# Ledger of designs, part 3: VH-VL binders against Peptidoglycan editing factor PgeF (pgeF)

Target 1, 264 residues: Peptidoglycan editing factor PgeF (pgeF), of Synechocystis sp. (p74606)
Amino acid sequence: MTMGDDLWGWQNINGSPYLTCALLAPWPHAFFTRAFYPQLPEQLITYLDPQGKAFRVKQVHGDVTLTATEIGQTPLAPDSTHPPADGIISDAPHQGVWVASADCTPVLIGDLIGKRVAAIHAGWRGTKARIVPKTIDKFLALGSELKDLRVALGPAIAGEVYQVDPWVALEVGQSVQAVQKLATEEQQWDHLSTMVNPPVLPDAEPEKYRLDVRRINQLQLLELGFAQEQIAVAPHCTFQMEELFFSYRRTHTKEVQWSGIVSY
Key: E = the ipSAE of ESMFold2; O = the ipSAE of ESMFold2 at other seeds; V2 = 0.75 times the mean of E and O plus 0.25 times the DockQ between their complexes.

## First folded at step 1 (VH-VL)

Design c06 (framework fv_canakinumab; at its last look DockQ between E and O 0.13; V2 from the best seeds 0.00; counts 0 for: pae E 12.2 > 2, placed apart)
Fold by ESMFold2, look of step 2:
Structure c06 (fold): chain C 264 residues (1-264), chain A 125 residues (1-125), chain B 107 residues (1-107)
Amino acid sequence: as target 1 above (264 residues)
Amino acid sequence: QVQLVESGGGVVQPGRSLRLSCAASGFTFSTYGMNWVRQAPGKGLEWVAIIWFDGSNEYYADSVKGRFTISRDNSKNTLYLQMNGLRAEDTAVYYCARDLTYDSSGYYYEGMDVWGQGTLVTVSS
Amino acid sequence: EIVLTQSPDFQSVTPKEKVTITCRASQSIGTSLHWYQQKPDQSPKLLIKYASQSISGVPSRFSGSGSGTDFTLTINSLEAEDAAAYYCHQSSRLPHTFGPGTKVDIK
């Protein structure tokens, strides 16, 4: 069962498709497709909020999330016009927060009551470092309540095709507290492979695994106390859906799609 | 201003170990992936190893796997190559080179755009 | 492992003439192919990235083309300083690999 399929809708602008999530309906938002390349957030935000200002960061596959205010207070990355981070939280109306991806998970978050929105770039490194839980902690520190948050995990490389080395699968899996607390690696592998909708799948090649990074992020959120109904997981695979998405694993080229959400 | 400088080369007996260093300056070392590339006397370039910007991914050529270890210390802006069990065929000039660029769009290879001057390793009795 | 081959192995060329060097990959690498120049007793220098993209500070006489499995480096009017070895390099798959090199001499 993939209840998330009912939550996901295709939209278009002049025939160019993009994806939205019903959990985020209160906020202008999009998981844009390759059809919008080479447009950047400064252009893309006009489709969502003509009054909006776009915020983005120099993504470094880390665990740091900045508020829009903190972006202006954080030193720029070398040879960049943006500070280093992998997530952004809004702190005023009409702020669009944006992340780029080409297989890594774009995560969009809205606070139904507190008005804040966020965008997170969650690759396997950021997932291992628990960027999503750390961003939730930041929402709470800013006055949000967990019950009011809605989270959409967008198009990314699917676990069924994401071959990884064993240490990647294990270390990312250990970011789930229930896994980390098990006494042996054998128990950890067993747990990761045998739970319902397992985040680790077998590979035909010995000493390789397949990893569902979206499922790991979902598990991290459930451990924080989210209800399943607060989390939507896109079934869309950036590797397999070539007509809609760029995929770094498929082509090893730099093209990306953007995902963003705008505060009101 | 951007510079890579290798050191630690020398003459060593077969079966011994040697550690190469590569000092980086003029750029933010911790946002770049790094390679070791070697060249035996009179021969072409051979890729040896790569390490990602944060040290989390390491890959090796089959010819050195299990004997060489690439590592980095981002607090010291230094790349290392630990070479164990050295053999005559490891005799080469060893270059460090940066290639992986991060920007706001993500993680990309840009070609090896900065190379050091190389350090000679000679494995001889 | 992706094997790169280069042709020719060696060429001796009169100044101002055109040089063409071919690189072939054992399987498709898209445009993830880069070209390097190595002058005698020097470290390599990046000339062309992603098959055909120019590098700041590299003379315009150097150009690249191709995609998939067949790639070409062209030097339109050879200068004396261009006497060097030229290598192709693929970054599509790990392990990264180099071609065996093409030596270019001035007559």
Scores: ipSAE 0.006, ipTM 0.421, lowest interface PAE 9.3, mean pLDDT 89
Fold by ESMFold2 at other seeds, look of step 2:
Structure c06 (fold): chain C 264 residues (1-264), chain A 125 residues (1-125), chain B 107 residues (1-107)
Amino acid sequence: as target 1 above (264 residues)
Amino acid sequence: QVQLVESGGGVVQPGRSLRLSCAASGFTFSTYGMNWVRQAPGKGLEWVAIIWFDGSNEYYADSVKGRFTISRDNSKNTLYLQMNGLRAEDTAVYYCARDLTYDSSGYYYEGMDVWGQGTLVTVSS
Amino acid sequence: EIVLTQSPDFQSVTPKEKVTITCRASQSIGTSLHWYQQKPDQSPKLLIKYASQSISGVPSRFSGSGSGTDFTLTINSLEAEDAAAYYCHQSSRLPHTFGPGTKVDIK
């Protein structure tokens, strides 16, 4: 057990479990489980802030984060009532920002001083495109300071079971600038596989690797200058914990769980 | 506005190969999962294969596993089915079908909401 | 593999009357069940998604219900153009599977 593991707490509403993170204690927040399906953010927000307004987007596995105001100003995605994006930052009090996931990493962020919160859907494509660093840059542009941010990386598919093709592992790994700057791909692979808590693990199948997307996102945050105490990484695996989470990799069904955080 | 068009069907002898194509237009192909579904003459629908939106995973019906390969080229908005070792029981109309992408409202719309017109594959000696 | 069964195999129904078609799954699939209509010599058309959700452009006389293992498609007041085969399809687990179909005809 590490200090990060002590940060995660199970909560319960009428027998339905959900997860919270101590780093985000100042804000109403939750990483909900499958037990809350098929409830939507418009219903789920009442557990967190009965007067709050829920904001969500049409997730497209991209790198765009919108403010709550920008959501109303952005054209809707085709066949959707929501604009395309994979992250949301609050810009007023009592705004709940929400993302859906079933293996991709849900990221919740709070600003202790500026009071803004964010939710990010970070799959491997968004992680490769650095959606989390881009969202941090947006916080800073809005007046936040890095030292005041707290980040929780929620339940997702664990690296130990997330089999991927080699090009996926390498290209996502190259989103870490320390890796990208190495002169050869051989050096990049070596770095990714031999560092402490490596984000790339071997697989028993030839020409396959295992990829820890949460670890890559953590590395991206550390490169931006976050202290380790500002980042919590959930140990929970959506693939392995079938009783608690939906997993697209496990079932190829599109049921999701929601994660959300409400601004002050 | 949304359209899928299959091609590549024809008459072939048992043991030979064919490659089917499915051209997509009117939507962002790279955000959708894609399926192949077949229907033998006078019979019901049989699911054949699925490929994820980014090509990272594919799965097959047991009846075609090891002989058929699903693939996609997102830069060309095209889905493929490579069919090797064809048998008489593979005779069917082959449809490509779009799987619904989930809505950020949380309800992902499942089911195959857009179908092509199909391409006939006949395997006979 | 999840086996879907449909009942009945065939119905001949007087116009304007109600049609019910059942689909049963060999194990629970939640609400990951979809209904398709296929008219002669046409490709399938999605009627109902996720057990009970309506599809834009599909007449309101079509409705679906059920969860778990038992599902029903209902056509309230059958129209002549509704003569077709109807298939259920589960997407809960791979391999995806279809029911064997129910043919509906006009008396």
Scores: ipSAE 0.006, ipTM 0.437, lowest interface PAE 10.7, mean pLDDT 89
Fold by ESMFold2-Fast, scan of step 1:
Structure c06 (fold): chain C 264 residues (1-264), chain A 125 residues (1-125), chain B 107 residues (1-107)
Amino acid sequence: as target 1 above (264 residues)
Amino acid sequence: QVQLVESGGGVVQPGRSLRLSCAASGFTFSTYGMNWVRQAPGKGLEWVAIIWFDGSNEYYADSVKGRFTISRDNSKNTLYLQMNGLRAEDTAVYYCARDLTYDSSGYYYEGMDVWGQGTLVTVSS
Amino acid sequence: EIVLTQSPDFQSVTPKEKVTITCRASQSIGTSLHWYQQKPDQSPKLLIKYASQSISGVPSRFSGSGSGTDFTLTINSLEAEDAAAYYCHQSSRLPHTFGPGTKVDIK
C-alpha cells in the first residue's frame, strides 16, 4: 500500500508552494518550501492562524520534547533566545508549534479528540534516541489515546541518496525493537537490509550505506501500536528536489524550511 | 560569545602523563563533535582525535592510538585529552576545535569552525 | 589515509597582487575540503568551507574552487594582514588530514 500519492497535496500562497497532508486536515498546518525563506514561524503562522502564537526551540538533535508552557519555564540555550529541545506539544488553543529542517524529518502530529498538536525535528541522532516514541509517551501522559493520533512524516533526505557510515546505519537501526532483539550485529544488518521496504540500502562506495530515516521513524510508530492508516510518509526528498527544498547534505549551508501545525 | 579555552599544558619528561582540558562556552556543547589538533613548533597542523557529541564514539590518529584518550563531560561543557606514554615528538601546541556539523549529514566530522587559543606541551628530559 | 599536498610551500608577494594556493588530494574527496588561515602566534581560523563556500566575517577577497582531487584558494588582492600560513583540510573520511601548509609573506 502506497501512502504518499493520496495523502499529500501541494498548496499555494501568493505563488509560493507549500505541502499539506490529508491526515492532518483538521488542523491548520504546512510543510513550507524554500520559497518562504527567510520568513520565520512568527510570520508564517499568520498564513495558518492570524490569532496564533508561534512556539519554537533551539534544535540540538536530541530527544527532548517540551509543551508550550514548559518552553517558558526552561532555561535558554547559551547561544539562543530559545530553550534546547527538538519537539514541541501544544497545551492550549491557537498555539502553533514549529520545527526547522534541511534534510532531518519534520514530524507533525495531531490529536483528533484531545485537540493537542506537536512538531518534532527528527534527524538520525534524534531518531536513534527515539524522540518520536518519547513524544508519543508524552501525548499519552497528557491524556491522549493512541487511536486518536495522526502522524505525518514530511519532506526529508530520502534513503536512496542518504549516504552514511556503517555505524550510523546500525545505531539508528538498533533503535527499532525488532532489530535490537536480534542476537548478533550480522543478523541486525541482514534484517535492516532485507525486510519489506528496507531502511538500509547498499551503496556503491565500499564501507558506506544508505539510510532511510523516515522509514525507521515509521517502524518505531508501528511498534508502538499505530495502524498504518494513522501514519503518512511524504515521498518528497529534500536533497533531490532542489527547486523546492534546502538540503544541508547538498549545500552545507544553514538555510532551512519550516513546518508547523496549529492547535484549536 | 562562542569560546574554547584549553588548559593543562606544561613541561613533562618522556614516558609521563598529562591531561589537557578544553572549556567551552557560548554554545550548546552537547550537540557538537569535538576535535584535538596539534602543531609542533615551526610545523604544520596535525589532527589528533575526535569525539562524538554524546561521547558514544572516538577516533584517533595512528600516531597517538593506544596512548591518548579523548573524553568529554557534557554537564561541565568540557573536553579532555588524557596523554600517556609521552614522547619527544608529542611536543606541540594542542588546540581543541569544534566540528562544524550542523544537520543530518550522517557524520560527526565535517570541518572545524571554532578553535581554542592552544596550550603548549613540551616533552623533554 | 588521504594525503593532501599543497603548492607552493612558500610565496613572497607584493601587496595588491593575486595569490593562488593549490591543494591536491591522493583520492577523490568530492567537495569536503576546507581552508584555514593561521597568523603568527595565533590559532587557525576557518576561511572557506566545502571547497568554495564563504564564511561570515571573512573578507570577499578570499575565494575557493575545485572538486574531486584538485582545489585552489585565491586571495584576489593581497593585504598586509594576509601574511599567514594557509592549510587545506579534508573531512571526506577519518582520519582527518591537513595539507603541509603554504606560508605567504609580504615583499
Scores: ipSAE 0.232, ipTM 0.694, lowest interface PAE 4.8, mean pLDDT 91
ESMFold2 (binder alone), look of step 2: mean pLDDT 91; pTM 0.935
ESMFold2-Fast, scan of step 3: ipSAE 0.219; ipTM 0.697
ESMFold2, look of step 4: ipSAE 0.000; ipTM 0.438
ESMFold2 (binder alone), look of step 4: mean pLDDT 91; pTM 0.940
ESMFold2 at other seeds, look of step 4: ipSAE 0.000; ipTM 0.434

Design c07 (framework fv_canakinumab)
Fold by ESMFold2-Fast, scan of step 1:
Order: sequence, then C-alpha cells, then structure tokens
Structure c07 (fold): chain C 264 residues (1-264), chain A 122 residues (1-122), chain B 107 residues (1-107)
Amino acid sequence: as target 1 above (264 residues)
Amino acid sequence: QVQLVESGGGVVQPGRSLRLSCAASGFTFSSYGMNWVRQAPGKGLEWVAIIWYDGSRKYYADSVKGRFTISRDNSKNTLYLQMNGLRAEDTAVYYCAKSGYDYLEPYYFDYWGQGTLVTVSS
Amino acid sequence: EIVLTQSPDFQSVTPKEKVTITCRASQSIGDSLHWYQQKPDQSPKLLIKYASQSFSGVPSRFSGSGSGTDFTLTINSLEAEDAAAYYCQQSYSWPLTFGPGTKVDIK
C-alpha cells in the first residue's frame, strides 16, 4: 500500500535523522529533518552522492519546473543567484535536485527507465496551479513514460491541522478535474468532503475547513493515470512533529528543511 | 577552523596583469560560493565578484567587468582572480570571502581572509 | 544599483554608552541587510545577517533592526574592543553593495 507507513523509513547520519521512501530506493534521496539546519543542498548532497552537483531554484509558489540545463539558461530572480521556479528535473547523471519546505509538500520523483529525477515544492498555491501535473507533462515531453515514474509526497502539514479559509479549500479542490466538472460549488464541496479519504475535512470553528494538500496532489496524479502503487504519501505532519520538522504555520519563522534526489 | 589565505599581490604597472589566489581550508570548499571584496587604502569595502559553488555562475561589479575573471579549482580548494588591464583605481587590499549559510539566499560573507595588497603604479 | 548611506560618518563615544549606527538604502530591500566590523589592519568580521540575526560568537551587546529602507545597528554598552569601522551590505540586488562605513572611536 503506497500510503502505508511501511514505505517510509528513518535513517541516520551522525545521529541526525532523515526520512527515505522505499519507492525511491533506486535513487540516492532524502527528506531531511530540522536536525540538518542550517546546511544547504550544496553541503547535503555530499551525504547522498560525493560526486553530485546540487541544483536549486528561487521558490515563488508558482507552477514552473526547469531542467538542470534550463536553470543555467534562465534569467535570475532580481534578488537571487537562482532563477524563479518551484520544480527541477535532472537531465544528466550525478545531478541532485532540491526543494525547501516548512509545511508545503516536497515531491520527489524518479524515472526507472528514462533515468531522470525531479524535486517539486508544492504548497497550496502551487497545487492549485497544478505544478505536479505540469512537471509530469515535462517528463513525458522529455521521453519518460508514466508507468516508469515513482512519486513520493513527503512530510508536509497534515489535513487534520491545516485550517484554511473556504475559498482556499475550494480553489485548491477545483484543481482536481473530477471536482471542476461538477455544475455547482455546492456539488464541489459535497464531493471534496464525502469522497474516499476526503481532502477537505470539517473544522470545529465555523466558516473554516481543514485541507489535505498531499491528498489533492495524489488525486491529480491518479487523474493522470498513475497506479496507486506508484505513489507514496508520507504520514508525517510537519506541524505536529515539532522535534523533527520546521513548520511555518506553527512558528511563522523562515527556517526550512531540504528534500533532494540524485540522478545516476 | 575556517581559514582563507590570499596570495599573489604586489606592485604592478598600469595596463599589466596579475593573478590572485586564495587557499581555503576548514570547510567543504565545493559546497560554498566564494567572493572577492576589495578596499582601497583608507577607503571602504567594494564587492568585486562572486563565483557559485560549482563554478557555473559568476557576477562582477561594473568597475571590473571585462577586465577581471573569477575562477575556482574545487580539487585544489583554491579561488582565483585574474586581473587584466590594471588601472590606478584598482589599487586595494583584495579579500577572499566565503558566502554564508541561509535558508535560501546566502549572500553575506561569514569568513574573510587576511587580504593581499595590489598596488598599481608606475 | 542600490546605494547604501550610513550615518554618522564618525562617532567618538565614552565607554559603556549606547551607540546607534544607521544604514539607509536607495530603494526597499526587505531584510536583506548585513553588518560587518573591521578593526584597524584587520579583515572584516560578520556581526549581523538579514537585519537582525546575530552571527555565531558575536557578543549580545550587538543587535540589528529595521526593514525596507531604514536599518540600525546598536551597541548597547560600548567596550574598548568595539573601536572599529562598521559597514552595512545589501544582498537584495546585483551588484552587491556596501555602505561607506561608520568609524567608532573611544573617547
């Protein structure tokens, strides 16, 4: 079962824990914990591949994914040495692709046959904009086949604690085609709250909802034709697991943890 | 202990070339951006150039664009500054400076070398 | 390019007094402002990063504040070893730029 805890394992480097996913076993990868702060991708990659080169972007909560080559060709953000994007796909061996998070979903992807990997930063804005489906389209354009892809949705803020305004829940939910096709917003709300493993949960506070952003991303992948066994969803909540993860919702500070995967 | 040791400074005539080196130790050199910052005698600090951790990106101050080239050799833990077409206004102590750690944007200088003096005079 | 100005240019201060140094940017730079200390014939040392974050080993008497265009470095009780030039630096936009410096001497 792709959503099971048995797919996810804790590892250690010098006593500091990090998380791995069995679906991504072919690739050096990690969802690093707060224990590795303030180390950056350029240092963290040495734990995964001493020969590896790290790639990262200026995350802007958008829907753009760049290849490693395109990162070198894209104009930089005005205040950064990195181009603006929220996803990266490798296009050569020994390339580590990295995203930062503190509640937003880090998505790591590997291609068993095409030998490319990706990292995506998917918060509610990026999820609404369908960054994960757009990244999959880019894999396909580069020659990957859907059946060869393995996707892990890492530690993020859990639906049980992610209180949002109604418009956020509805607009993110509408990114799912089955929801978008329903004639009325009332039907859309009903579907999002009553389907199997619903991405919208009731909240004790009136006029509020709880949103499962990882579940929305999983639904988007299933709509593209992914089999359930190709997708792993971490059970870990960044807000609730304070010892292991930074959470913007909990502290409103800018410390992040990094997640990365290396091509071979 | 982070150490940065500059070398290659000296007295040169206008229009000539000089190459500076910075030997780095005490940190994983290949994981950090590196910088050159200069200071004219009795004046303030002026950022000159940055090179990204893997050598893929370089940025220069307008005053040195087209004349200076920053480079690095990660196998030797060494940073370089090739200075061509030297002018009197390039006279300064040149510091090697390491980029710092940050959650996303490490464009501050957490450690500095002792500096090497370049004097451009006839 | 972003121009930084510092005030005052020079300050002579009695030991134990509070010192305030101001850095002003020609445009808004968020919190992308860093402070350095340089003693005579020595290399600069990082004091404060991103307007208010103290660097490791920096004494607690040093603090930074501000955002946008106006930034302040405060030494809440000046000690003799604090006689130095202080420089602000912005990392918001290329090229990276420094302020002209503020020299602090002991009376």
Scores: ipSAE 0.006, ipTM 0.417, lowest interface PAE 11.6, mean pLDDT 89

Design c08 (framework fv_canakinumab)
Fold by ESMFold2-Fast, scan of step 1:
Parts: sequence; structure tokens; C-alpha cells
Structure c08 (fold): chain C 264 residues (1-264), chain A 125 residues (1-125), chain B 107 residues (1-107)
Amino acid sequence: as target 1 above (264 residues)
Amino acid sequence: QVQLVESGGGVVQPGRSLRLSCAASGFTFSSYGMNWVRQAPGKGLEWVAIIWYDGSRKYYADSVKGRFTISRDNSKNTLYLQMNGLRAEDTAVYYCARGHYDILTGYEWGAFDIWGQGTLVTVSS
Amino acid sequence: EIVLTQSPDFQSVTPKEKVTITCRASQSIGDSLHWYQQKPDQSPKLLIKYASQSFSGVPSRFSGSGSGTDFTLTINSLEAEDAAAYYCQQSYSWPLTFGPGTKVDIK
């Protein structure tokens, strides 16, 4: 939708740009750019909430989401100060939840009534494993209602440039129930490549495809019963917007940017 | 420019106390776990203590546990080591070292990526 | 406590030759092993982190490998400036421990 294009806005702190989403306006939040590297969540949260406490996990490209309380109760990953997970849900005021990315999709969520927030790291493996739907299930188990949730899918590698092997595109595509229900792989490929805003695009190289991971996550949310107006998808590509974002696919270096949201 | 500068070393008698300081600059001190590592003259490296980025957790080598206390003041970007009940075996150059943080792996304190110049502590006479 | 052993204790090497230093852990530590270089009267410098990841600014002639209990630091072609003590260190378990060091000299 045309209206969707107006949801994303650039903000500035001391000359450094960061991105916000209007759907998340009730919560202090940011999709920070490379300009903030090497600042970590513990410093970045002071730009959003000086009284906030930052929560992080050891991202492992899985499907586990922990509450802030569960982070304190979960055994630390070996050789880490953080437990292994790829999503965090707040369970008290003034908690900032954070995920790092350099091409993988950062997903920020807020509950208008329950006031809880979440941050999710959704690369292709997490997306295949349905981490976003599983996190929504956890919101519901904690008392949230779908109609009160607002979801923003932030800057990530765009489908137009994310070259993958066929098996990656197919397996990630099969995480969408409408695709999985089709009788043959031929029908699954056809659906993924011809539907409105297709998540699988043709590639110039034979036997290669381009994959839109944000679109797959959007489709998973729509299947759960979200209205289009509850979901914002950033148009920003981390690979193509090199002045603003780190991209592992572009440089093969391990610098990242952080995205976070703070409860109240 | 990332830098760690130790101070407070000197000559002390056995059984006395000494406090070391480490002034950090050029990075967000409050985001990193900090360590003390020592080296006796002509010997190898020995890890002494760590303090987490927020001061909530501390760990010590068995040789110093109960005698040494690590602390930090994030508002002053300063790390401290309070050394009590000093012994001849504590004679060493004491280095302040930053725990490396790898955002992709979440590993903190694991490797020491920035080191100070060291301050010599001599326990004698 | 996890004990690290290094071999050799001392090595004298001709310039341009390959140097191999081994570190062995008393129990499995995954990839939680790091390598440091220390020149006389200088602070240690991080070379390799997490068994095989080169630290920023470290020359490409330095490489690390291994997992579990057996780890290797390799200097592919020794330069004069590489004369130093080399230490391995584990971060898997408390207390953190260093190996005893390997001294590399030229000639």
C-alpha cells in the first residue's frame, strides 16, 4: 500500500541517522545505522530511555524467544554472558530488548494494551523455523491479543540482491502454510514466484534464486490473522544502502547494527 | 583512540594493602567486561579477576580469592583492584585488559583485545 | 581448573620458515581458545580469537586451527619481528587460564 510508504522515518542524534516506524510510535525504539558502531545496547538504550535496562541474547539462528525474566533464569551459553536465543519479550517497564543484524531481518513488536515489547533476529534459518509466529504464540500465552500487536520488519538484505540456492528458497518458502499445502514442488515454486509481491525472484545465474526473507515473514504474520495495517515492512536494503548499513553479504566482515525497543 | 592506563603500583611490605586503578578512554567502558591479568618477572601470564560490564558478577583466581576485590566506576570509566594481605608471590606486573565482545557470537570477556601498559607491584622486605 | 600445555617450550627458527605451536587443553573447550603475542617489555597482543578468527590488523601469516582439546597456531613464514613469546588462553570455564608460553627466537 501507498500508505505503508509513510510509516518509516529518519531521525537524528548528534548527526547520526537512525530509523523509526510510525506503527511503533508508542514505544521508544530505533533501527540504528552503522553510524552508531561500535556502540552496544547498554549505551544505545540511553538514547531511548535513560532509565532503561538492556537485554540481549546469544543469537544462534534458531527459533527460541525468551522473556526478560527467563533470560535471568536460563543457563548462559558456553563462553558467553548471554543465554542462547534469537528473540526477547519484555515483562516489566523500562526494559529494552535488542537484536543485532547485518542482512538478517530485525523484527520489533509492541502490544498496545499489554505494553510488552519484543525484538527478534530473523535470518533465513529462523524464518524457516517460524521464530516470528512462535514469538506471537508466546505473546498470546502471556495474555496479548493479536489485534493489539504492531509489527515492524526492519532494514535487511532485499530480495532483489539475496542470491540463494534453490533448496534454501524452497525450504524457507515452505514455512508459509499456503505453500506447504500444495501437492508438488513444481506448484510450490510457481506459487512463490508468481504471487503478488513474490518472495522468490528469478536470478541471472541458472539454478539460483533471489529470496525476500522479509516478505516470507510478512506472509507468516498474515496467515496468523494479522491485518495488513498492523505490519510495516521497511523498504531499506542493507546490501544496497552501504552508507547506512553493514551487510555481511557485501563485505564478509562481522560489524553489525542494533535494533531495539523499550517497554513502559 | 582506545586506551587503558594503569596506576597505583609500587613496593609494599608483606601483609599490607595496595589499590590499583585503570583509566579507560576511547570506548564505551560500561559495555565491556574488564579483567586484571598479572605476570611475575620472567614468568608467564596469570589471569587474576574479571568484573562484568554492569558490575553484577565477579570471578577470581583461587590464588587471590578472599584477598583481592575487583570493582569499577562506570561514571568515571575506571577499573580498580583492591589487594589485601599481599604476599611475595603477588609480585608481578599487573595488566588491565578489556574483554573482547563479539556481537555476532555474544561472547564477552573471552579474549582480551586491549591491554594497558601494566603497573609493577613488588612485595618485599 | 582447565590446564593448558604448550609445545614446544622454545623454538629457534630460520627466517621464512614455518612455525607451529601446539596448545592442548585438559578437557574439551569447544573453540574457546585465543592466542597472544608478547614481545620483551611490551604488553600482550591478541592474534587469534576463538581458535581460528584473526584479530583486526594481524598479518595474514598468522593462522589458528583446532577444536575440543587440540589447537595449533601457525606462522606460515617467520619474519624477524615475530620473535616473541606466544600464549594460548581458554575462556570456556572459570577460572580463565593461560598456557605456559612458547618462546620463538630467530637463528
Scores: ipSAE 0.000, ipTM 0.423, lowest interface PAE 11.0, mean pLDDT 89

Design c09 (framework fv_canakinumab)
Fold by ESMFold2-Fast, scan of step 1:
Structure c09 (fold): chain C 264 residues (1-264), chain A 122 residues (1-122), chain B 107 residues (1-107)
Amino acid sequence: as target 1 above (264 residues)
Amino acid sequence: QVQLVESGGGVVQPGRSLRLSCAASGFTFRNYGMNWVRQAPGKGLEWVAIIWHDGSNKYYADSVKGRFTISRDNSKNTLYLQMNGLRAEDTAVYYCARMEYYDFWSGYPDYWGQGTLVTVSS
Amino acid sequence: EIVLTQSPDFQSVTPKEKVTITCRASQSIGSNLHWYQQKPDQSPKLLIKYASESFSGVPSRFSGSGSGTDFTLTINSLEAEDAAAYYCHQSSSYPFTFGPGTKVDIK
């Protein structure tokens, strides 16, 4: 058994597959596949909660997470449809929060006691900027406790195929406090490449590395005090599983799949 | 090494047409989006248009929309800008620039050509 | 469209002095702001991408910071070769836009 394999299950609606995570069972949720394209969150939410209202943002690879109320409070330019952010937290019942991905990690979170949920778009830039820890801080500010949170890191480009420049791997790795506190970059590289389930792997091409962004996000959560049992990491690779997922690295096209979770 | 070479600039009268080309080398052209950016003499940079890696999507600045058409030929590693209904305010050095995109939400011009001068004069 | 405003429009600086250039967006663009350097009679060159990330080969004296609507480019110790125009650029939404530029001259 690898981490997260037994927590993830395929579901089906009208012949189209979608993924769910057992840690998020209390909330209607889904990591939808390419089979649901071009349906948007406003349509997809009807599969999860017919009474739900969908919330989404204009993803900009930043570190900002907005509540549903804050989304409604953000003035838009006449030609804009959604405020810029990369995460959303619910602050009322029947709110579905959604993020799009095609390699970046969709992160879904639920609060067992507070019943609030979140969706986060965590690509390498957002991960470097610590959007997931910042979103957890926002949960705590709203009254949640760490012990009540459940986090699922969904289908994303796997480390074994995600070729990046050295500076990307190092800067994303430095977002982990245990790495950042090491005295030299040589020690940081050593730690990132030799730790258990290393987030940085060697590449056949000189001056390139392979980066596991989901692993970096998992490490950030563990440093915040999460128990491993509160975190599920999907084993699914968007690049390699082309029948199920869009992948920007593979095709350089704008087709995306959506992941969402609904509060109650 | 990434190299972009623009050509096709020159002097042209208002209302006429001109076609610019950008020859790309040193990278896999079909995997990158491409931009046109212009600069009027002594002025700042103005983004003109983008075309995605496969030609499936195109966006234009409002000032050129309906008059200019961006296109590409991936078999020839060449980017084009067809400029119709040229106006005096279109006088500028036209640069092609490679768009480095990691996903559909983000990207940036990373490498630029040397530029080709277009002068629209009566 | 998203409008970018730069200040100052012109700056004349003694060698080794610190230069700060600001760029303000008319609406939040997250980290989708990039800085370009253009020397006289040359094409623009990328310096900083996504607000704070140095492009390969760019000297360490150049740094960027900011998020949302307010961004800065800093040249920690100006060299003679840094005399150029500097432009901010947003790629958050179409149409993409550039700031009007800041010209930096050496005294």
Scores: ipSAE 0.012, ipTM 0.474, lowest interface PAE 8.7, mean pLDDT 89

Design c10 (framework fv_canakinumab)
Fold by ESMFold2-Fast, scan of step 1:
Structure c10 (fold): chain C 264 residues (1-264), chain A 126 residues (1-126), chain B 107 residues (1-107)
Amino acid sequence: as target 1 above (264 residues)
Amino acid sequence: QVQLVESGGGVVQPGRSLRLSCAASGFTFRNYGMNWVRQAPGKGLEWVAIIWHDGSNKYYADSVKGRFTISRDNSKNTLYLQMNGLRAEDTAVYYCAREDYYGSGSFYHYYGMDVWGQGTLVTVSS
Amino acid sequence: EIVLTQSPDFQSVTPKEKVTITCRASQSIGSNLHWYQQKPDQSPKLLIKYASESFSGVPSRFSGSGSGTDFTLTINSLEAEDAAAYYCHQSSSYPFTFGPGTKVDIK
């Protein structure tokens, strides 16, 4: 969550809107809207850092995060010019790290002291596999400290509209260690549905649930020891705000918007 | 060693012109935005102007707009401030300061002025 | 333009005491607020950038906090070398502006 302030603000480039988060103000960053389609990270980075180099990966809905250097050392995915991964951490100045989304949560992270940044693509599969905690572990291995990290969870499909099968809701919920440690599946459902700001909501359709993937990622960060004030969660829903965002759930097409952050 | 050295200050009569220079060394000058900041004797800091790394964008304080012109020569690692129509109110120590930043004309993030010169005194006689 | 106000104007404090300086902006500036230290007859020195990020080489006793319109610079356990003027500065919009400064003297 936020520190009680509205941390999110709209910006504009030549009439096209994009979103920024005050928690990430030290770094050039943006959660770009559909208005920038079909521009790619190599073009979009010029709006953030004219000296910057853009890094991106072939997103596979997994749990792998690569440093910018590791991207150059990792074999390319089949039929792709990029290696398979769903997160990127900078390891030098002027590196822009980018992820694409159309409902999955784009996560941007900055290290106030270590100066490194990260971008993560966190859909329900990646969230279940704990890609965000694994990326935080990688920050720590590189010398970052938890207290210096700032995390923004950007525009994504909201829990109120994200209908899923029961097994998806339960398995994603089980990625939260406090939930996984409960003795029975019944206790796990109860906890996920009754806790403060519950990540699992009832659905009008029988045998279905609504899942808040951003809330699950926020809970994973809190479990690692993050203070609430270090985490910003966007209120924007990609499914409901169709003038601003592409949404796979809404249209079943593959157009995406990009989110990126640049190191110094 | 990273350094900024101002020169060109002096005593000048009202209505005349003066050109300040700031010589940069020890870093890649062309990668940084550059500021001019002034301080009247015994007073606080007042921002004067900024020029982007490539000279493409320039912004001024309202008090100097139309009279002062900021410019740079990246091949010589030098920043300039051309001061025309000088007034008694322009009497101050003038500092050049580098500022790291990222962005386009409508989107920018500044990282604070991390390196400052020693300043050069401009006195407009009354 | 965005006006910055600082309080107090002046503080005279005993060594090892905590010093708190506030800066208020006339409108929201997010976290685009930086703090500078200026010792007598010296150029300003960057202390804190983006409201709370310590600049390289700055002693850990200096810290910044705040966002929007209200910001604080704290010197935990003042040292003799900290006698100086302290200025806040906003880079949220042009023209950039500085606060009027806070002078800290040591007894």
Scores: ipSAE 0.000, ipTM 0.395, lowest interface PAE 17.6, mean pLDDT 88

